# Designs tried in a protein design chat: VH-VL binders against Sex-regulated protein janus-B (janB). Part 28

Target 1, 140 residues: Sex-regulated protein janus-B (janB), of Drosophila pseudoobscura pseudoobscura (Fruit fly) (p54365)
Amino acid sequence: MKILNCFSLIGQCAKPILRTYTSPAADLLKLPRVDIKEGKLRYLLLSVYIHGETKHARTVVRGWNTDSHDDIYYKNVRAMEKLGLCTKCLGGGKMDNDESARKIKIHGSCKTFGAANHHKTKEILLSSSKYKNFNITVKK
Below, E stands for the ipSAE of ESMFold2; O stands for the ipSAE of OpenDDE; V2 stands for 0.75 times the mean of E and O plus 0.25 times the DockQ between their complexes.

## First folded at step 19 (VH-VL; framework fv_concizumab)

Design v1 (from u2 with light chain F99Y; at its last look DockQ between E and O 0.51; V2 from the best seeds 0.67)
Fold by OpenDDE, look of step 19:
Structure v1 (fold): chain C 140 residues (1-140), chain A 120 residues (1-120), chain B 112 residues (1-112)
Amino acid sequence: as target 1 above (140 residues)
Amino acid sequence: EVQLVESGGGLVKPGGSLRLSCAASGFTFSDYSMSWVRQTPEKRLEWVAYISYGGSYTYFPDSVQGRFTISRDNAKNSLYLQMNSLRAEDTAVYYCARYYWGELEAFDYWGQGTTVTVSS
Amino acid sequence: DIVMTQTPLSLSVTPGQPASISCKSSQSLLDSDGKTYLNWYLQKPGQSPQLLIYEVSNRFSGVPDRFSGSGSGTDFTLKISRVEAEDVGVYYCMQGTHYPWTFGGGTKVEIK
């Protein structure tokens, strides 16, 4: 009598990786309002929001060492889409950020998206802990 | 009136070092990016260094990268160019130039220059 | 590096006659924002370079209206409508769109 040891394949119930669906609202609140580099930058002013909930939009500044404002836009759109967030560009410009001098100069426009409200950009930068004590000038 | 006055030029042997200085006056020095531009004996102009308003970032062409350093002292209204491992091809008049970022994107004021000669 | 080619190398002009200097870049100087950072400098005899024109066509402060800049992409021109004795010197174009920044070889302007 060959005892067939039925090795019960204990089906490892793969615990569903509860992707903690961080609520898009929670991700929007955690989104940094300022992400700028040091140097001569292109920058965009972006409105980030939950689809259908435009009243709770978060305005953010993105300033990078790039040859195109479009690169900043599409990288941010793709990043926000992964969070279930929508992005609208409010315009752009150029920025010179010297962190040692604690000076930022802002001017210009984006060919694709127009000029941002540079004063609104200044306000957002000064609201950040990093740039609150910077001398920020807006040029015409 | 905007004034830029270079100093520290001279004769140096190949492989030697030299430090140039530029004294700035007539404007708020800390509000402008600065550069060094050289003019060869053949009268060719070559940009050699850039420094931001506070000196947070600098740019160099490959011809001087790793050999030259640019610095500034905003309290003294002074710009510096430290040149190491000097070569015969570094022989030039060196100009201090103000760079007007965001409005002109040009060198709007230049000093009178200081002569550097690298010879055996 | 962007090569800036100026033509002619030398120009001898009768006072009151027009002059024209060409500057060609090896690559387009138009950036993604539609800006073109081409500048013109004059170096008078025994002096430092001085800014004449910025962003292709804008006269710097104090530059006479007889100076004009034009062009796009890779082809640029400095014109002097009526050459004066004070316009003698070497003219340089410069590109500031791409690093490293580069100058043309210069054009010597002399009076006949």
Scores: ipSAE 0.852, ipTM 0.912, lowest interface PAE 0.6, mean pLDDT 94
Fold by ESMFold2, look of step 19:
Structure v1 (fold): chain C 140 residues (1-140), chain A 120 residues (1-120), chain B 112 residues (1-112)
Amino acid sequence: as target 1 above (140 residues)
Amino acid sequence: EVQLVESGGGLVKPGGSLRLSCAASGFTFSDYSMSWVRQTPEKRLEWVAYISYGGSYTYFPDSVQGRFTISRDNAKNSLYLQMNSLRAEDTAVYYCARYYWGELEAFDYWGQGTTVTVSS
Amino acid sequence: DIVMTQTPLSLSVTPGQPASISCKSSQSLLDSDGKTYLNWYLQKPGQSPQLLIYEVSNRFSGVPDRFSGSGSGTDFTLKISRVEAEDVGVYYCMQGTHYPWTFGGGTKVEIK
C-alpha cells in the first residue's frame, strides 16, 4: 500500500494562490533551468507550468546536499506555489559535482518518483552558462 | 593494481601538529574521491575526512572539524591530512582509502596505514 | 550520529561450519534513492580492512560465494556458509547513508 505524505500531496498540482502583482507566465520564463550545488548531491528533474497549461512546461534541474530527495521536492514546490506555478516531478537521481575539475557524474534514482532521464538532465546542464563546458557523464 | 601508501606518522605531544601523506598508483587518481579512516588502539574504525576527486569540496565529522584539513595534488597522485591541535584521542592507525562513487558507494581500497601516537 | 551495533563481539567456528554476524543501526539506512548503503569489511590479522560486501548483499570483486549479506532498514546479517582458515579476522559493518559515516564495533571470527 502507497501511503501519502505531505510531499506526495504537494506533488499533486495545487491551484496557484492569486496575488495582486503576480504574473505566472513571466515568472515561469525567468526560472533558472539549473539550480545545483557543489558536492555529493541528490537531484530532481522537475516540470514546472501554469496550472492547466502543460504544453508550455519548463523542465528544470534542482540539486542539493541533503539526506533526502523529499527535502528538494518540498523546497521547490513551496517556491513555485509562491509564484502561482504547478510542479510535477519527472524523477531523480544523484550527482557528484566537482566544479574545480569541471566534472559532473550522474546516476541513480529517487524512490518516490523513480529515475530521471539522466540524458535529459545532461542536456539541460550543458545548455546552461555555468556548466556548458563541463565534462558530464552518466554512470550506469 | 591499486596501491595506496601512507607516510608521516609518528609520536607527537598533545597540542602538536602532524602531516600525513598518501601516494597513489595503479589507477587514475583524479577520477576518485578519497578519504582518511582511522583505527583506534581499541580497534574501532572512524571515518575522519573526505575530499572530492578534484579537491573542490571536503567533509569531516565533528570530532575533527576545524582541527584537520584534507588536500590533494592530482599532478603528484598524492593525498594529505594536516592534523592540528592533536589530542590523546587522535592516537590511531590512519588509513588512506579510495571512494568508489556510483556503483559501489564504498571504500574499495585501503592503504597499509601509518601510526600516529599522541602522548605526553 | 548513527550507532552501528554488531553481535556477537567474537565468534569461534569449527572449520567448514557456518557463521552469522548481526549488525543493527540506530536509524534506518534506506536512502531516499531507494538503496541501502550498508557495507561489510574484513580485516585479516596484520592487514588493512578490505571491502567484502556493498549495498547490503553485493559481493565485491574476488569475494567468494560463501559470503552473503542480507537485511533491510535497521537489521543486517553477514553469513559465511562454510568458514575457511582464510576467513579469520575482524568483520566491520559500515553505513554510508547518513553523515557522518559510521562503523560497527567489529566481530572477531576465529577458527577452533
Scores: ipSAE 0.600, ipTM 0.839, lowest interface PAE 1.7, mean pLDDT 90
ESMFold2 (binder alone), look of step 19: mean pLDDT 93; pTM 0.953

Design v2 (from u4 with light chain D33S; at its last look DockQ between E and O 0.47; V2 from the best seeds 0.00; counts 0 for: pae E 2.3 > 2)
Fold by ESMFold2, look of step 19:
Structure v2 (fold): chain C 140 residues (1-140), chain A 120 residues (1-120), chain B 112 residues (1-112)
Amino acid sequence: as target 1 above (140 residues)
Amino acid sequence: EVQLVESGGGLVKPGGSLRLSCAASGFTFSDYSMSWVRQTPEKRLEWVAYISYGGSYTYFPDSVQGRFTISRDNAKNSLYLQMNSLRAEDTAVYYCARYEWGELEAFDYWGQGTTVTVSS
Amino acid sequence: DIVMTQTPLSLSVTPGQPASISCKSSQSLLDSSGKTYLNWYLQKPGQSPQLLIYEVSNRFSGVPDRFSGSGSGTDFTLKISRVEAEDVGVYYCMQGTHYPWTFGGGTKVEIK
């Protein structure tokens, strides 16, 4: 049995070592605000920022068909670290994304990171070109 | 109040096909994901298909993957199961079941079932 | 696939006495959401299954309070505090945490 130590609202920030990359500021601006799949999803609300620049953090939504919320967190932290960016988890939940109905349901929490502000998640989804005209409901 | 009525069961030879229907009433059908669950002659329950409330995605266990197709028509409040390449082990009572996403995460209402018999 | 094992396979109960049904899963049913998606169903003679308990211990609407569920991880129990004649049937546990969703083999409850 392998017990994994869950990250509890602790930001992950590391410099990329000896790797060619664009500037962190440019990469932050290009970062998609929304990256969610279709289906029954686990999701996280993440704050991404340049070290020492938390005032200019971008809040992003990541929702995937994975085994656990921790998998979403670790994959996103690794991706942001390659760009020289820091990540803080703002909580999580579940989504049911039926794109043919243009409807998304949001509910729940994450054991490790707590419940996200689902209404903020809804606002971010509605600000995106793909989801701007979806019917998005927060179930509670 | 909630009613689910299955139809289309019958006797079919191995390798044959059959299409089941489920008529829904007493609730807003398009707000709910739906499933088919079967009960074997030994009284075992097996989940066999799931479709999202808009029909955008579906899930199947390996035992029926590639042979069964689930679909819905929200304008007609109807759910369907197309069963192809039927085998003797597909003999069962097939139930239409409503899935409540969110807090419940359960099959909260079931139809009365329709019997499918696959025999040589 | 998660194997759900119910015991006993059947039980005969004197009316008014308690009954207890065990359900054990081959893996933990705790989801990363912090929920355990373990449900109980009753199939009365000649009827379809009906939901009794969802998420381990929550009674579905209209289910009498003599039914209670408990457990965590891999071990779950359905209890009937005072068995009545209308409680006769087959009880199934079901896990909804891991794909594919699976049911227990059932426990037949009879009246002596």
Scores: ipSAE 0.517, ipTM 0.828, lowest interface PAE 2.3, mean pLDDT 90
Fold by OpenDDE, look of step 19:
Structure v2 (fold): chain C 140 residues (1-140), chain A 120 residues (1-120), chain B 112 residues (1-112)
Amino acid sequence: as target 1 above (140 residues)
Amino acid sequence: EVQLVESGGGLVKPGGSLRLSCAASGFTFSDYSMSWVRQTPEKRLEWVAYISYGGSYTYFPDSVQGRFTISRDNAKNSLYLQMNSLRAEDTAVYYCARYEWGELEAFDYWGQGTTVTVSS
Amino acid sequence: DIVMTQTPLSLSVTPGQPASISCKSSQSLLDSSGKTYLNWYLQKPGQSPQLLIYEVSNRFSGVPDRFSGSGSGTDFTLKISRVEAEDVGVYYCMQGTHYPWTFGGGTKVEIK
């Protein structure tokens, strides 16, 4: 009598990875208002919001070493979509950021999205802990 | 008046090193990006180096990348170009030039230049 | 690198006559900001280069109104409406849109 040891395959109940559904609201609040690099940058001013909740939109600055404003836009849109957030471009321009000098110059426009409110960009930069003591010049 | 005065040019052998200096006056030096532009014996103009307001970032063309270094001392209103591994094709008049970013995007003021000759 | 081609290489002009210099780029100088960073410089005999025109058509401070810049994309022109003796020198176009920044080969302007 060969006792077939039925090894009961104890189904490892894969603990549901509780995807901590960070609420889109929590992700919006944690979203950095400023993400700019050092150097000669293209920048966009973006409005990030929860779908249907435009009153609680967060305005953010994105400034990268890229040849296209569109690259900044689409990378941010895809990043926000993963968080369940919507993105609207408010315009763009160019930025020269020298962190050693603590100087930022802002000017210009984006061909695709128009000119951002550069003064609003300056206000957002100065509200950050990193750039609060920078000399920020908006060029005409 | 804006003034840029280059110095440190001379005769050097291939593989040698030279340091150029530019003294700036008549403007707030730390508010402007600076560049070196050279003019070959054939009168061709070539951009050689760029440095930001505080020197936090620099740009070079591939022709001088890894051989040349640009630096500045804003307290001394001075720009420098360290040139290493010099070649015959580096023979030129080297101009210090102010670069205006955001309004002109151009070299608005130039020095009188300093001559560098690389010869055996 | 962007190749800047100037034509003609030399121009001999009678005083009071107009002059025209062409500058062509190997690629479009229009950036994503909608700006075109093409500049014109004059190097007078025995002098350093001086800025004449920036962003295609803007005269630099102190540049006479007889100088004008025009063009778009890859094709640019400097015009002198009435050449004067003081306009003798070598004219250079320069692109500042793409790294590395590059200059044209120059156009020598002489008086007849």
Scores: ipSAE 0.871, ipTM 0.924, lowest interface PAE 0.5, mean pLDDT 94
ESMFold2 (binder alone), look of step 19: mean pLDDT 94; pTM 0.955

Design v3 (from u4 with light chain K35R; at its last look DockQ between E and O 0.58; V2 from the best seeds 0.68)
Fold by OpenDDE, look of step 19:
Structure v3 (fold): chain C 140 residues (1-140), chain A 120 residues (1-120), chain B 112 residues (1-112)
Amino acid sequence: as target 1 above (140 residues)
Amino acid sequence: EVQLVESGGGLVKPGGSLRLSCAASGFTFSDYSMSWVRQTPEKRLEWVAYISYGGSYTYFPDSVQGRFTISRDNAKNSLYLQMNSLRAEDTAVYYCARYEWGELEAFDYWGQGTTVTVSS
Amino acid sequence: DIVMTQTPLSLSVTPGQPASISCKSSQSLLDSDGRTYLNWYLQKPGQSPQLLIYEVSNRFSGVPDRFSGSGSGTDFTLKISRVEAEDVGVYYCMQGTHYPWTFGGGTKVEIK
């Protein structure tokens, strides 16, 4: 009598990875308004919003050490798309950020997207906890 | 009036070290990036170093990278260039220059320079 | 590195006559934002360099209107409409678009 050991295939119930579908609204509220590096930067002013809900758009500043504004734009668009968020560029420019001096200078334009409202950029930077005490100058 | 006054030049042997200083006056020193530019005996101008407003970042050409260090003391209105492992090709007049970022993107004021001679 | 080539190496000019100096870059000095960081400096005899022109064509403060800059891409020109005795010296172009920043070899201007 060969006892067929019925190996009970314990079905590993794959716990459904509850992808916590963070609502696009929750992700928009958590989105950092400022992400800038130290140094000579290109920056973009971006409007991030839920599709169809443009009244609740969040304006954000992105400033990176890059030779192209387009690199900043497309990296942010792809990041926002993963969150179910839409992105519109409001323009760009150049920024010199010295964190040791607590000084930021802003000027210039983006060839592709035009000049950002540099005063709006300054307002957003000063609203952040990191840059609230910085001396921010807008050059012509 | 904007003034930049270099000091610390002299004769040094190959492989030696020298520290240059620049005293700034007539402007808010901490509002400007600063540079060193040298002029060779053949009268060629060469950018040597850049430092940001507070000194948080610096730039160098490959010719001096790893041998030279730029620093500043904003409380003393002073710029410095530490030069190590000096070579004969580092022989030049060294100018302290103010760099205006954004509007000009140029060296708008220069010192009178200090002479560095590297010889055996 | 960007090579800056100036021509001529030397220019002897009669007072009141025009002068022209060429500066050529080995690569375009136009950045991705549409700006061109080409500057002109004058070094008078026994003096430090002084800024004349910034961003191709803008005269620095106190620079006489007889000085003008022009050009685009790789080809730039400094013009002096009427050379004066005080204009004697060595003129240098400089590019600030690409690191490392580089200067031309200089053009010596003398009076005849």
Scores: ipSAE 0.849, ipTM 0.910, lowest interface PAE 0.6, mean pLDDT 94
Fold by ESMFold2, look of step 19:
Structure v3 (fold): chain C 140 residues (1-140), chain A 120 residues (1-120), chain B 112 residues (1-112)
Amino acid sequence: as target 1 above (140 residues)
Amino acid sequence: EVQLVESGGGLVKPGGSLRLSCAASGFTFSDYSMSWVRQTPEKRLEWVAYISYGGSYTYFPDSVQGRFTISRDNAKNSLYLQMNSLRAEDTAVYYCARYEWGELEAFDYWGQGTTVTVSS
Amino acid sequence: DIVMTQTPLSLSVTPGQPASISCKSSQSLLDSDGRTYLNWYLQKPGQSPQLLIYEVSNRFSGVPDRFSGSGSGTDFTLKISRVEAEDVGVYYCMQGTHYPWTFGGGTKVEIK
């Protein structure tokens, strides 16, 4: 059965095989605000929103030990497009995440998108349950 | 002043094991990532291991991956390289090197090295 | 792996004269962060390597201003404007943009 009945006032969450019935607004709210790996990372600060509607944009942090900042960007753009969402890069940088020391160092920039507001990135990290008690230092 | 002193080098047969140590002083050891860099008899320099300042992650080139392990004890200001399944190509002077992440991104201080010889 | 090729292999210089060392990489060393992680080291006789230049052209603390670095992409140069006796040793370039990090083969500088 591929079709859901109409949602009531309290609605039903569609199962994964029926995710085409979810709204972009619901998918935007479910996005992890922080998704960073451990290690010497490249990172981007991204604004994710419903196309044409920036009033409810979400700012997210994405940090990976990939080959380039562009790889992080395009992978996120493709993932968001599948959810009906648009992505704008707010800049990038570098991050050194040592989770056993509970310490993160942030600095630098991205050639394509410029430097992120690293203090905003720190604020977002500290708002997450995983990183709220980390010692987070912005270099520079 | 920054001091790095390696020890534990010696003669070992192929297939054997050896553990190198590096004693650090003159700086806050736990604030710095560390590496081992080796110099072959032909005087080529090769990076062989990296460990983060808290020890949470490590990097190795393929030539030693799976055979070498890097570790640190920040309470003892000590860095270690465990070398297993040693081969003749591992014969080198092994240096302990400090790495500063961020503005510098280089090996800014090196020890004097310890010699490892792998031969039958 | 990124191959780092240095020329010349050795260099004999009269004190007070300039010297120039070339380092070429098999791929661009420009990172997506906009920085180029090309460093220079000097190993004096009987000593361990010491950092001279980081990120192409920045002198490390205590390095005399007669040392300068330049270049971009795949082509890099270390210059010594007036060679002194204490500058003898082997000079190595190193790239830190791509794993594994790799060094050039070295250039031996000696005094005539």
Scores: ipSAE 0.585, ipTM 0.833, lowest interface PAE 1.8, mean pLDDT 90
ESMFold2 (binder alone), look of step 19: mean pLDDT 94; pTM 0.956

Design v4 (from u4 with heavy chain D31E; at its last look DockQ between E and O 0.02; V2 from the best seeds 0.00; counts 0 for: loop humanness VH .283 < .308, pae E 9.8 > 2, placed apart)
Fold by OpenDDE, look of step 19:
Structure v4 (fold): chain C 140 residues (1-140), chain A 120 residues (1-120), chain B 112 residues (1-112)
Amino acid sequence: as target 1 above (140 residues)
Amino acid sequence: EVQLVESGGGLVKPGGSLRLSCAASGFTFSEYSMSWVRQTPEKRLEWVAYISYGGSYTYFPDSVQGRFTISRDNAKNSLYLQMNSLRAEDTAVYYCARYEWGELEAFDYWGQGTTVTVSS
Amino acid sequence: DIVMTQTPLSLSVTPGQPASISCKSSQSLLDSDGKTYLNWYLQKPGQSPQLLIYEVSNRFSGVPDRFSGSGSGTDFTLKISRVEAEDVGVYYCMQGTHYPWTFGGGTKVEIK
């Protein structure tokens, strides 16, 4: 009598990875308003919002060492889409950020999206803990 | 009036080192990016270094990258170029130049230059 | 690196006559934002270079109206409408669009 040891395949109940569905609203509130690098930058002013909820849009600044504003735009759009957030570009420009001098200069426009409101960009930068004490100049 | 005065030029052997200085006056030095531009004996102009307002970032061409260092002391209104591993092709008049970012994107003021000769 | 080619290498001009200097870049100097950073400098005999024109066509402060810059893409021109004795020197174009920044070989302007 060969006792067939029925190895009970203990079904490892894969604990459902509770994807903590962070609500798009929670992700919008946690979204950094400022993400800029040091150096000569291209920057965009972006409006990030929940679909259908444009009244609660968060305006953010993105400034990177890149040869194209489009690179900044598409990387941010893809990042926001993963969070269930919509992105609208409000314009762009150039920025010179010297963190040692605590100085930022802003000017110019984006060919694709037009000129951002550089004064609004300055307000957003100064509202951040990192740049609140910077001398920010908007060039004509 | 904007003034830039270079110093520290001289004769040096190949493989030697030299430090140039530029004294700035007549403007708020910490408000401007600065550069070094050299002029060869053949009168060719070559950009050799850039430094931001506070010195947070620098740029160099490949011809001097890893051999030259640019620095500034904003409290002394001074710009420096440390040149190491000097070569015969580094023989030039070295100009301190102010770079205006955002409005001109140009070297708007130049010093009188200081001569560097690299010879055996 | 962007090669900047100036023509002619030298120009002898009668006072009051016009002069024209060409500067050609090996690549377009138009950036993604539609800006073109081409500058013109004059080096007078025994002096340092001085800025004449920035961003293709803008005269620097104190530069006489007889100087004008034009061009786009890869082809640029400096014009002097009426050459004066004080205009003697070597003219250089410079591109600031691409790193490293590069200069033309210069054009010597002399009076006949």
Scores: ipSAE 0.847, ipTM 0.909, lowest interface PAE 0.6, mean pLDDT 94
Fold by ESMFold2, look of step 19:
Structure v4 (fold): chain C 140 residues (1-140), chain A 120 residues (1-120), chain B 112 residues (1-112)
Amino acid sequence: as target 1 above (140 residues)
Amino acid sequence: EVQLVESGGGLVKPGGSLRLSCAASGFTFSEYSMSWVRQTPEKRLEWVAYISYGGSYTYFPDSVQGRFTISRDNAKNSLYLQMNSLRAEDTAVYYCARYEWGELEAFDYWGQGTTVTVSS
Amino acid sequence: DIVMTQTPLSLSVTPGQPASISCKSSQSLLDSDGKTYLNWYLQKPGQSPQLLIYEVSNRFSGVPDRFSGSGSGTDFTLKISRVEAEDVGVYYCMQGTHYPWTFGGGTKVEIK
């Protein structure tokens, strides 16, 4: 398995495997910017784009209660390949998402992909309707 | 090719303990989350335990929380369910089930089951 | 806990005729990722359950195209376009959106 450089906005992706032909641009615009579970989780900051069209990339937050950041990455790569989209990891970390208290703590890094820009992650979370009123803190 | 083989079922008195095992073969065990699902004598299916593929996350319904423990040994391709403080209501066939967490997010393969009977 | 209600409790079907099974959940099964984790299982006589349908409408590998799933929100349906002898058994719906994961009570399908 090759390790992608998560600090690059442009990277090599596998040739897409399309489940059905569709408009990749429309699918890219419909992607949720935030998809995170509640609780203690690992997260990645991902750039999703049409191969060769990186100026139209969307930055998304994906968090899952899993044992490895790599699983978040490969789940998303497989999903994006079905839509004709490429994925580049911009880094990762950990998140404690307490939805009942409306609090999120963001910290840490990903062994494989390095630390995400956690302040960018906070910005994206606060731009979403679900998390706009959360108290979101970033540690080191 | 995928095979899940449960063992360790039997007759036990209320308040007793039992440990179930599940031997996995025909797939990369460490890449799959696993679960225990039981079927009562009334034929109802009840999910009773979940463990992530690396073992970091476990989850239980309230009916067994604090009494059951799930664990796995990825080097031995084995899944375990430790059942303590057993009650008559725990009488069931216990299935080991593979959870494909990626695209399916479903129990795609089940073992044949092992029978646990709790009675005095 | 999410209650999953299946109807009917049993179905007697002439071979070659269609069958339809309803599954209703006590709350929406739409997850925050835009997916609905509603699955269907078949338990044939003397066997373990087997996966038929995942994510409402996707057939699992090797499942014949006479099986189809549909629905959204709280209301879901499994249809068998032409029931065959091998389709006999108990059908269960299952939700995987909310913990604890819960199953419907089952629908027994028999050939008459």
Scores: ipSAE 0.007, ipTM 0.605, lowest interface PAE 9.8, mean pLDDT 86
ESMFold2 (binder alone), look of step 19: mean pLDDT 94; pTM 0.956

